# VH-VL binders against Stromal cell-derived factor 2-like protein (SDF2): the designs that were tried, part 28

Target 1, 181 residues: Stromal cell-derived factor 2-like protein (SDF2), of Arabidopsis thaliana (Mouse-ear cress) (q93ze8)
Amino acid sequence: VEITYGSAIKLMHEKTKFRLHSHDVPYGSGSGQQSVTGFPGVVDSNSYWIVKPVPGTTEKQGDAVKSGATIRLQHMKTRKWLHSHLHASPISGNLEVSCFGDDTNSDTGDHWKLIIEGSGKTWKQDQRVRLQHIDTSGYLHSHDKKYQRIAGGQQEVCGIREKKADNIWLAAEGVYLPLNE
Key: E = the ipSAE of ESMFold2; O = the ipSAE of OpenDDE; V2 = 0.75 times the mean of E and O plus 0.25 times the DockQ between their complexes.

## First folded at step 11 (VH-VL; framework fv_mogamulizumab)

Design u5 (from t4 with heavy chain Y104W; at its last look DockQ between E and O 0.84; V2 from the best seeds 0.00; counts 0 for: pae E 4.0 > 2)
Fold by OpenDDE, look of step 11:
Structure u5 (fold): chain C 181 residues (1-181), chain A 119 residues (1-119), chain B 112 residues (1-112)
Amino acid sequence: as target 1 above (181 residues)
Amino acid sequence: EVQLVESGGDLVQPGRSLRLSCAASGFTFSNYWMSWVRQAPGKGLEWVATISDSGSTTYYPDSVKGRFTISRDNAKNSLYLQMNSLRVEDTALYYCARETHLDWGMDVWGQGTLVTVSS
Amino acid sequence: DVLMTQSPLSLPVTPGEPASISCRSSQSIVHSEGYTYLEWYLQKPGQSPQLLIYKVSYRFSGVPDRFSGSGSGTDFTLKISRVEAEDVGVYYCMQGTHWPYTFGQGTKVEIK
């Protein structure tokens, strides 16, 4: 299945199988923006992200997402954009990943380069990819370090400039819009 | 504006019951764990109870276990503390506070509601 | 229960001077996963407590950088590099690693 702009997808961390997750809880440090974590549950409405083009580009809903394309990911429930910057992430001290803005408020901190592993030219479900943050050059990253106060269970999601196995994500569950002819 | 407002504090005799309420506003209440912390007049802070975001898990210290019950109604953005078999030593200003499932502590507190237990 | 012991209990400070508060736990408050959930709270006169430091050394959002936390195992310290008038109040350490949560006795910081 092709991943098209406008599709609502869950990104699964390849190594841990946790899904990229966010909800209306701001970080208590760093940017103070909406937190982003890895969530172990498969069924979770807070793990859907809408694939969006960068403003000013020609890409539109239903278009395939090409390798090397710069994209934005909008959290479906909160309408904030997957974001990164130079603030330190809470657990590992890497680059903080957060959610920022809204339907009418976005900046270059929301821009991620899609990098398809292998020879694939367009993004597909279950395909190994990396998302590299444009401004910081950090790859969307996760690991088995978890928030452990009170409940525990959610992974830290951060940015790291080094290419590692922990940078690999797959589009898993989702609502995929049909490909434009 | 993020806000917690406690209510229900009163003067009661030992052995009586009292129910405190905490009204949350300005944030997604159901995303947070909640706690009660009390402070006797002129004294320090004492943790009283904690409840998970869904309400499925609760914690108490031995000092109130079996007598106090923390609960929540996420649809009403409300936290409660049912206090039974009250004792003189339960006299305190009772704060509600929010917590997260991440890694920091109680980041928002109410103004407190005063419970006085006296014969 | 983990006993948290603060010292001193009273700390008069001249504005602009540094302040240091000690907090000692009766047992280790290191979580099995290696994290230490030691928090510092400030209760200003007539106000509710507010979070200053979490996980020993992390400043909560909005907390001035003149506040710093340090320590490990059972010994922890809160430092104020330059005390200001607005820093007056009672400081509490709290361990959140073990149930039940336990607070220190509080340290009353006053201006001389």
Scores: ipSAE 0.843, ipTM 0.922, lowest interface PAE 0.6, mean pLDDT 96
Fold by ESMFold2, look of step 11:
Structure u5 (fold): chain C 181 residues (1-181), chain A 119 residues (1-119), chain B 112 residues (1-112)
Amino acid sequence: as target 1 above (181 residues)
Amino acid sequence: EVQLVESGGDLVQPGRSLRLSCAASGFTFSNYWMSWVRQAPGKGLEWVATISDSGSTTYYPDSVKGRFTISRDNAKNSLYLQMNSLRVEDTALYYCARETHLDWGMDVWGQGTLVTVSS
Amino acid sequence: DVLMTQSPLSLPVTPGEPASISCRSSQSIVHSEGYTYLEWYLQKPGQSPQLLIYKVSYRFSGVPDRFSGSGSGTDFTLKISRVEAEDVGVYYCMQGTHWPYTFGQGTKVEIK
């Protein structure tokens, strides 16, 4: 199944199977922006991300997402954009990944390059991809390091400039809008 | 502006019950774990209860376990502490506080509501 | 339960001078994954407690850099590099590693 602009998807970290998650809880350090974590369950309304084009481009809802495209990912419930910057992530001290902005406010810190592993030309469900942040060059990354002060742990999500196995994500569950093309 | 406001503190006799409330505003209440912490007059802080964001999990120290019940209503942005079988030792200023699963402690506290237990 | 013992319990300080508060736990508060959930709170006169430091050494958002935390295992320290008038109040350490959460007795910091 093709991932199209407008699709609402869950992004699963390949190695740990945790889904990219957010909610209206800011980091206690770093930027103070809305936190982004990995969530262990598959049933979670806070793990949906809407695939959006960068403003001022010609891509429309229902268009396929091409390899190498610059995209935005909007958190469905909070309407904030997946974001990164030079602040340190809370556990590993890597690049902090957060949510920022709203429906009408977005900047280049919300821009991610889609990199499809292998020879695929368009983004498809369960395909191995990386998301490289435009401004910092960090790859969206996670690992088996958890927030643990309260029992039960969500996983740290951060950015790392090195290409690693832990930067591989799959589009898993979602509402996949039909392909226009 | 993030706020927590406690209410329901009163003067009561030993053995009676009292219910405290904490009204939350300025943040998404259902995303946070909540706690009650008390401070006896002239004394330090003592943790008394914690409840998970969904309300499904609760924790208590032995000093109040079985007598106090923490609960929440996420639709009303409200936290509660039901205090049964009150003792003179329960006399304190009771704070509500919010905490998070993101590895830090109680980052917002209310002003407290005073509970006095005496005959 | 983990007993948290603070020293000193009273700490008069001249403005502009450093201050140091010790907190010791009756057992290790290092979590099995290596993190230590040791926090410092300040209760200013007539106010509710406020979070200063978490995980031993991390300053909470908006806390001035004159505050620093250190320590490991059972022995922890809060330092104020240059005390200001607004820093007066009672400082509490707290461990959040083991249930039940437990606070130290408090250290009253006051200007001489």
Scores: ipSAE 0.314, ipTM 0.755, lowest interface PAE 4.0, mean pLDDT 91
ESMFold2 (binder alone), look of step 11: mean pLDDT 94; pTM 0.961

## First folded at step 12 (VH-VL; framework fv_mogamulizumab)

Design v1 (from u1 with heavy chain H101E; at its last look DockQ between E and O 0.86; V2 from the best seeds 0.00; counts 0 for: pae E 2.1 > 2)
Fold by ESMFold2, look of step 12:
Structure v1 (fold): chain C 181 residues (1-181), chain A 119 residues (1-119), chain B 112 residues (1-112)
Amino acid sequence: as target 1 above (181 residues)
Amino acid sequence: EVQLVESGGDLVQPGRSLRLSCAASGFTFSNYWMSWVRQAPGKGLEWVATISDSGSTTYYPDSVKGRFTISRDNAKNSLYLQMNSLRVEDTALYYCAREQELDYGMDVWGQGTLVTVSS
Amino acid sequence: DVLMTQSPLSLPVTPGEPASISCRSSQSIVHSEGYTYLEWYLQKPGQSPQLLIYKVSYRFSGVPDRFSGSGSGTDFTLKISRVEAEDVGVYYCMQGTHWPYTFGQGTKVEIK
């Protein structure tokens, strides 16, 4: 199944099986922007991300997403954009990954390059991909480091400039819009 | 603006009951764990209860366990503390506090509501 | 329960000079996953407590960099590198690793 612009997908961290998650809980340090974490459960309405093109491109809803495309990911429930910058992440001190903006406010900190591992030319479900942040060059990354004080068990998500096994993600569950003719 | 406002503190005699309320605003209340912390006059801070974001899990110290019940109504953005069998040593200013899953501890506090238990 | 003991209980200070507050736990507060949920709170006169430091050494958002935390195991320290008039109040350490949460007795910092 092809990932099209407009699809709402869960992004699963390949090694840990945690899904990219966000909700209206800001970081208590750094930017103060909405937190992004890895969530241990599959049933979670806060793990859906809408695939959107960057402004100024000709890509439309239903078009396939090509390898190397620059995209945005909108958190479905809060409408904020997956974002990164030079602030330090709370556990590891790597690049902070957050959600920022709204339906009408987006900047280049929301731009991610899709990198398909292997020979694929368009993004498909269960395909191994990386998301490299345009402004910082950090890859969307997670590791088995968890927030646990109040029994949450959510995993840190951050940006790391080195290409590593822990920056591989899969489009897992989702509502995939039909491919355009 | 993120705010917590406590109410329901009163002067009561030992053995009576009292219900405290905490009104939350400026944030998504249902995403946060909540706590009550008290401070006896001229004394330090003492934790008295914590409730999970859904309300499904609660924690208490032995000093209040079985007498106090923390609860929440997420539709009303409200936190409650039911205090039964009150004792003189329960006399304190009672704060509600917000806590989040990201390990930051209690990051937002109310102004407190005063409970006085005396005979 | 984990007993948290602060020293000193009263700390008169000259503005512009450093200050240091000790906090000791009656047992290890290192969580099984290796993190230590040791926090510092400031209660300014007539105000509610505010979070300064979490997980021993991490500064909460908006807290000035003159505040720093350190320590391990059972022994912890809050330092103020250059005390300002706005820093007066009672400082509490608190452990959140073990139920029940427990606070230290407080350290009153005041300008002499």
Scores: ipSAE 0.529, ipTM 0.836, lowest interface PAE 2.1, mean pLDDT 93
Fold by OpenDDE, look of step 12:
Structure v1 (fold): chain C 181 residues (1-181), chain A 119 residues (1-119), chain B 112 residues (1-112)
Amino acid sequence: as target 1 above (181 residues)
Amino acid sequence: EVQLVESGGDLVQPGRSLRLSCAASGFTFSNYWMSWVRQAPGKGLEWVATISDSGSTTYYPDSVKGRFTISRDNAKNSLYLQMNSLRVEDTALYYCAREQELDYGMDVWGQGTLVTVSS
Amino acid sequence: DVLMTQSPLSLPVTPGEPASISCRSSQSIVHSEGYTYLEWYLQKPGQSPQLLIYKVSYRFSGVPDRFSGSGSGTDFTLKISRVEAEDVGVYYCMQGTHWPYTFGQGTKVEIK
């Protein structure tokens, strides 16, 4: 199945199988923005992300997402954008990944380069990909380090500039819009 | 504005029951664990109870276990503390507090509601 | 239960001078996963407590950088590099690693 702009997808961390997750809980440090974590549950409404183009581009809903394309991911429930910057992440001290803005507020910190592993030209479900943050050059990253203040089980999601196995994500569950003819 | 407002504090005799309420606003209530913390007049802070975001898990210290029950109604953005078999030593200002389950602790507190247990 | 012991209980400070508060736990408050959930709270006169420091050394959002937390194992310290009038109040350490949560006795910081 093709991943098209406008599709609502869950991104699964390849190594841990956790899904990229966010909800209305801000970080206590760093940017203070909405937190982003890895969530173990497969069925969770807070793990859906809408694939969006960068404003001013020609891509539109239903278009395939090409390797090398710059995209935005909007959290479906809170309408904030997957975001990164130079703030330190809470656990590992890497680059913080957060959710920022809303339907009318976005900036370059919301821009991610889609990198398909292998020779694939367009993004597909269950395909190994990396998301590299444009402004910081950090790859969307997760690991087995978890938050444990009260309810353990959510992984840290952060950005690191090094390519590692822990940078690989797959589009898993989702509502995929048909490919434009 | 993020806010917690406690209510229900009263003057009661030992052995009586009282139910406290905490009204939450300005944030997604169901995303947070919640706690009650009390402070006797002129004394320090004492943890009273904690409840998970869904309400499925609760914790109590021995000082109130079996007498107090923490509960919540996420649809009403409300936290409750049912206090039974009240004792004089339960006299305190009772705070509700929001807890972030991931990292940092009790980041939002109400103004408290006063419970006085006296013969 | 983990006993939290603060020292001193009363701390008069001249404005602009540093302040230091000690907090000791009766046992280790290091979580099995390696985290230490030691928090500092400030209760200003006539107000509710407010979070200052979490996980020993992390300043909560909005907390001035003159506040710093340190320590490990069973010994922890809150420092104020330059005390201001608005810093007056009672400071509490709290361990959140083990149930039940337990607070220190509180340290009353006053201006001389």
Scores: ipSAE 0.630, ipTM 0.874, lowest interface PAE 0.9, mean pLDDT 95
ESMFold2 (binder alone), look of step 12: mean pLDDT 95; pTM 0.962

Design v2 (from u1 with heavy chain H101Y; at its last look DockQ between E and O 0.60; V2 from the best seeds 0.00; counts 0 for: pae E 4.9 > 2)
Fold by OpenDDE, look of step 12:
Structure v2 (fold): chain C 181 residues (1-181), chain A 119 residues (1-119), chain B 112 residues (1-112)
Amino acid sequence: as target 1 above (181 residues)
Amino acid sequence: EVQLVESGGDLVQPGRSLRLSCAASGFTFSNYWMSWVRQAPGKGLEWVATISDSGSTTYYPDSVKGRFTISRDNAKNSLYLQMNSLRVEDTALYYCAREQYLDYGMDVWGQGTLVTVSS
Amino acid sequence: DVLMTQSPLSLPVTPGEPASISCRSSQSIVHSEGYTYLEWYLQKPGQSPQLLIYKVSYRFSGVPDRFSGSGSGTDFTLKISRVEAEDVGVYYCMQGTHWPYTFGQGTKVEIK
């Protein structure tokens, strides 16, 4: 299945199988913005992200997402954008990944380069990809380090400039819009 | 604005019951664990109870276990503390506090409500 | 229960001078996963407690960088590099690794 702009997808961390997750819980450090974590649940509604183009580009809803394209991911529930910056992440001290802004507020910190592993030209479900943050050059990253303060741990999601196996994500569950003819 | 407001504090005799309330606003209440912490006049802080985000899990110290019950109504953005068999040593200012399940602690506190237990 | 012992209990400080508060736990408060949930709270006069430090050394949002936390195992320290008038109050350490959560006695920081 083709992943098109406008599709709502869950990104699954390849190594841990946790889904990219966010909800209205801010970090207590760094930017203080809405936190982004890895969530073990498969059916959680807070793990949907809408694939969006960068403003001013020609891409539109229903278009295929090309390898090398710069995209934005909008959290479906809170309408904030997947974001990164130079703040330290809470657990590992890597680059913080957060959610920022809203439907009318976005900046370059929301820009991610889609990198398809292999020879694929367009983004597809279950395809191994990396998301590299444009401003920091950090790859969207996760690991088995978890928040353990009170409840069962969600994984830390952060940015790291080193290309590693823990940077690989797959579009898993989702609502995929038809490809434009 | 993120805010917690306690209420229900009163003067009661030993052995009586009292129910405290905490009204939350300015944040998604159901996303947070919540706690009660008390402070006797001129004394330090003492943890009283903690409840999970869904309310399915609760924790108490031995000092109040079996007498106090923490509960919540997420639809009403409210936290409660039912205090039974009150003792003189339960006299304190009772704070409700937001306790996130991430790695930082109690980041929001109310102003407290005073409970006085006296013969 | 984990006993948290602070020292000193009273700390008069001249503005601009550094301050240091010790907190010792009766047993290790290192979680099985390797994290240490030691927090510092400040209660200013007539106010509710507020979070300063979490996980031993992380400053909570909005906390000035003159505050720093350190330590490991059973010995922890809160330091204020240059005490200001607004730093007056009672400081509490708290362990959140083991149930029940337990606070230190509190350290009253005053201006000389």
Scores: ipSAE 0.404, ipTM 0.811, lowest interface PAE 1.5, mean pLDDT 94
Fold by ESMFold2, look of step 12:
Structure v2 (fold): chain C 181 residues (1-181), chain A 119 residues (1-119), chain B 112 residues (1-112)
Amino acid sequence: as target 1 above (181 residues)
Amino acid sequence: EVQLVESGGDLVQPGRSLRLSCAASGFTFSNYWMSWVRQAPGKGLEWVATISDSGSTTYYPDSVKGRFTISRDNAKNSLYLQMNSLRVEDTALYYCAREQYLDYGMDVWGQGTLVTVSS
Amino acid sequence: DVLMTQSPLSLPVTPGEPASISCRSSQSIVHSEGYTYLEWYLQKPGQSPQLLIYKVSYRFSGVPDRFSGSGSGTDFTLKISRVEAEDVGVYYCMQGTHWPYTFGQGTKVEIK
């Protein structure tokens, strides 16, 4: 199944099977922006992300997302954008990944390059992909480093500039809008 | 504006029971672990109890375990401390406190409610 | 239980000068994952405690950068690079690595 602009999807970390998660609680460190973690369960309303184009481009709802495209990911429940910057992440000290903005406010810290592993030309469900942050060059990354008490069992999500097996993600559960044409 | 407001402190005799409440506002209460910390007059701080965000897990020091019960009602944004078999040594100002998300540390405290246990 | 011992217990200070408070634990407070849940709190006269430092060295939001924490294992230090008059009060260290949470005895900081 094609991932199209407008689709609301869960992003699953390939190695750990945790889904990208956020909610209305800020980090206590770093930027103080809304926290982003990996969540262990499949049933979680806070793991949906809406695939959106960068403003001012020609892509429309229902268009396929091409390999190499720059996209934004909007957290469905809070309407904030998946974001990164030079602040340090809480566990590993890597690039912090957060949520920032709202429906009408977005900046270049919300821009991610979709990189499809292998020869695929468009983004499909269960395809191995990386998301590279435009401003920092960090790949969306997670690892088996869990929070111990508060948010216990959830994993750190961060950005790392090196390609590693732990920056591979899959589009999993979601509402996939039909492909145009 | 994040606030915690304690209530229910009173003068009681040893062996009696008392229930403290803490009203939370300005944040999503159900996302946070909560604690009670007490301070005897002229003394330092002593941790009393902690409860997880869902309320499923609780922790106590030996000095109060079996006598005190921490609980929460996430629908009412309220934290409670049921104190049974009170002793003179339980006399203190009781604070409720919010644990930081992810990073630990009690980042929001109430003003406290005074419990006096005396015959 | 982990005993937290502060030194000094009373610290008269001159504004503009540095100050340092020591906190020692009776056993290691390094968690098995390598994290150390050591916190510093300030209680100003007549007020509730306020968080200054968590995880040894992380400054809580809004806390001035003249406050810094350091240490490892069993020995920890809070430093104030230039003491200001509003810094008076009782400073507590606390460990959150082991149950039960335990506080130090407090260090009263006061203007000379």
Scores: ipSAE 0.057, ipTM 0.653, lowest interface PAE 4.9, mean pLDDT 90
ESMFold2 (binder alone), look of step 12: mean pLDDT 94; pTM 0.961

Design v3 (from t4 with heavy chain T100N; at its last look DockQ between E and O 0.84; V2 from the best seeds 0.00; counts 0 for: pae E 2.5 > 2)
Fold by OpenDDE, look of step 12:
Structure v3 (fold): chain C 181 residues (1-181), chain A 119 residues (1-119), chain B 112 residues (1-112)
Amino acid sequence: as target 1 above (181 residues)
Amino acid sequence: EVQLVESGGDLVQPGRSLRLSCAASGFTFSNYWMSWVRQAPGKGLEWVATISDSGSTTYYPDSVKGRFTISRDNAKNSLYLQMNSLRVEDTALYYCARENHLDYGMDVWGQGTLVTVSS
Amino acid sequence: DVLMTQSPLSLPVTPGEPASISCRSSQSIVHSEGYTYLEWYLQKPGQSPQLLIYKVSYRFSGVPDRFSGSGSGTDFTLKISRVEAEDVGVYYCMQGTHWPYTFGQGTKVEIK
């Protein structure tokens, strides 16, 4: 199945199988923005992200997402954008990944380069990909380090500039819009 | 604005019951674990109870276990503390506090409600 | 229960001078995953407690950098590099690693 702009997807961390997750809980450090974590549950409404183009580009809903394309991911429930910056992440001290803005408020910190592993030209479900943050050059990253106070179980999601196995994500569950003819 | 407002504090006799309430606003209440912490007049802080986001898990110290019950109504953005078999030593200002599960701790506190137990 | 012992209980400080508060736990408060959930709270006069430090050494958002936390195992310290008038209040350490949560007795910081 093709991942098209406008599709609502869950990104699964390949190594841990956790899904990219966010909810209305701000970081108490760094940017103070809405937190982004890895969530173990498969069925969770807070793990859906809408694939969006960068404003001013020609891509539109239903278009395939090409390798090398710069995209935005909007959290479906809170309408904030997957975001990164130079703040230190809470657990590992890497680059903080957060959710920022809303339907009318976005900046270059929301821009991620899609990198398809292998020779694939367009993004597909269950395909190994990396998301590299444009401004920081950090790859969307996760690991088995978790928040353990009280409601333990969610793992840290951060940005790291080194290519590692822990940078690989797959589009898993989702509502995929048809490919434009 | 993120806010917690406690209510229900009163003067009661030993052995009586009292129910405290905490009204949350300015944040998604159902995303947070919540706690009660009390402070006797002129004394330090004492943890009283904690409840999970869904309400399915609760914790108590031995000092109140079996007498106090923490509960919540996420639809009403409300936290409760049912206090039974009250003792003089339960006299305190009772705070509700938000637990940030991202390892931060109790990051938001109310102003407290005063419970006085006296014969 | 983990007993938290603070020292001193009263700390008069001249403005601009440093302050140091000790907190000792009766047993290790290191979580099985290697994290230590030692927090410091400040209760200013007539106010509710507020979070200062989490996980031993991390400042909560909005906390000035003159505050610092350190320690490991069972011995922890809160330091204020230059005490200001607004820093007056009672400081509490709290362990959140083991149930039940337990607070130190509190340290009252006053201006001389």
Scores: ipSAE 0.906, ipTM 0.949, lowest interface PAE 0.5, mean pLDDT 96
Fold by ESMFold2, look of step 12:
Structure v3 (fold): chain C 181 residues (1-181), chain A 119 residues (1-119), chain B 112 residues (1-112)
Amino acid sequence: as target 1 above (181 residues)
Amino acid sequence: EVQLVESGGDLVQPGRSLRLSCAASGFTFSNYWMSWVRQAPGKGLEWVATISDSGSTTYYPDSVKGRFTISRDNAKNSLYLQMNSLRVEDTALYYCARENHLDYGMDVWGQGTLVTVSS
Amino acid sequence: DVLMTQSPLSLPVTPGEPASISCRSSQSIVHSEGYTYLEWYLQKPGQSPQLLIYKVSYRFSGVPDRFSGSGSGTDFTLKISRVEAEDVGVYYCMQGTHWPYTFGQGTKVEIK
């Protein structure tokens, strides 16, 4: 199944099976922006991300997302954009990944390059991909480091500039808009 | 904007029951774990109970276990503490506080509601 | 239960001078994953407690940089590099690693 602009998808971390998650809980340090974590459950309304083009491009809802495209990911429930910057992440001190902005406020900190592993030309469900942040060059990353003070720990999500197995993601569950043709 | 407001504190006799409430506003209540912490007059802080964001899991110290029940109603943005078999040593100002999944502790506290247990 | 012992219990200070508060735990408060859930709270006169420091040394959002936390294992310290009048109140350490959560006795900081 093709991932198209406008699709609402969950992004699963390949190695740990945790889904990219956010909600209205700010980081306690660093930027203080809305937190982004890995969530262990498959049933979670806060794991949906809407695939959006960068403003001012010709891409439209229903268009396929090409390998190497720069995209934005909007958190469905809070309308904030997946974001990164040079602030330190809370557990590992890597690049902080947050949600920032709203429907009318987005900047280059929201821009991610889609990198398809292998020879695929367009983004499809269950393909192995990386998301490289344009401004920092960090890959969207997660690992077995969890917030542990309370039960049911969520994983840290951060940015790391080197390619590692832990920055591979799959488009998993979602509402996939039909491909334009 | 973010606010917790406790109510229900009263003067009661030993052995009686009392129910405390905490009203939350200005944030998404169902995203947070909640706690009760008490402070006897002129004394330090003592943790009393914690409840998970869904309400499925609760924790208590031995001093109140079996007598106190923490609960929540996420549709009403409300936290509760049912206090049974009250003792003189339960006399305290009772705070509600929110906790989070990001390990930075209790970041918002209410003003407290006073419970006095005496005959 | 983990006993948290603070010293001193009373700390008169001169504005502009440094202050230091110790907190010791009766056992290690290092979680099995290696993190230490040691927090510092300030209760200003007539107010509710407020979070200052978490995970030993992380400054909570909006807390001035004159506050710093340090320590490991069982021995922890809160430092105020230059005390201001608004810093008056009772400081509590708390461990969140082991159930039940436990607080220190408090350290009352007041202006001389």
Scores: ipSAE 0.493, ipTM 0.827, lowest interface PAE 2.5, mean pLDDT 93
ESMFold2 (binder alone), look of step 12: mean pLDDT 95; pTM 0.963

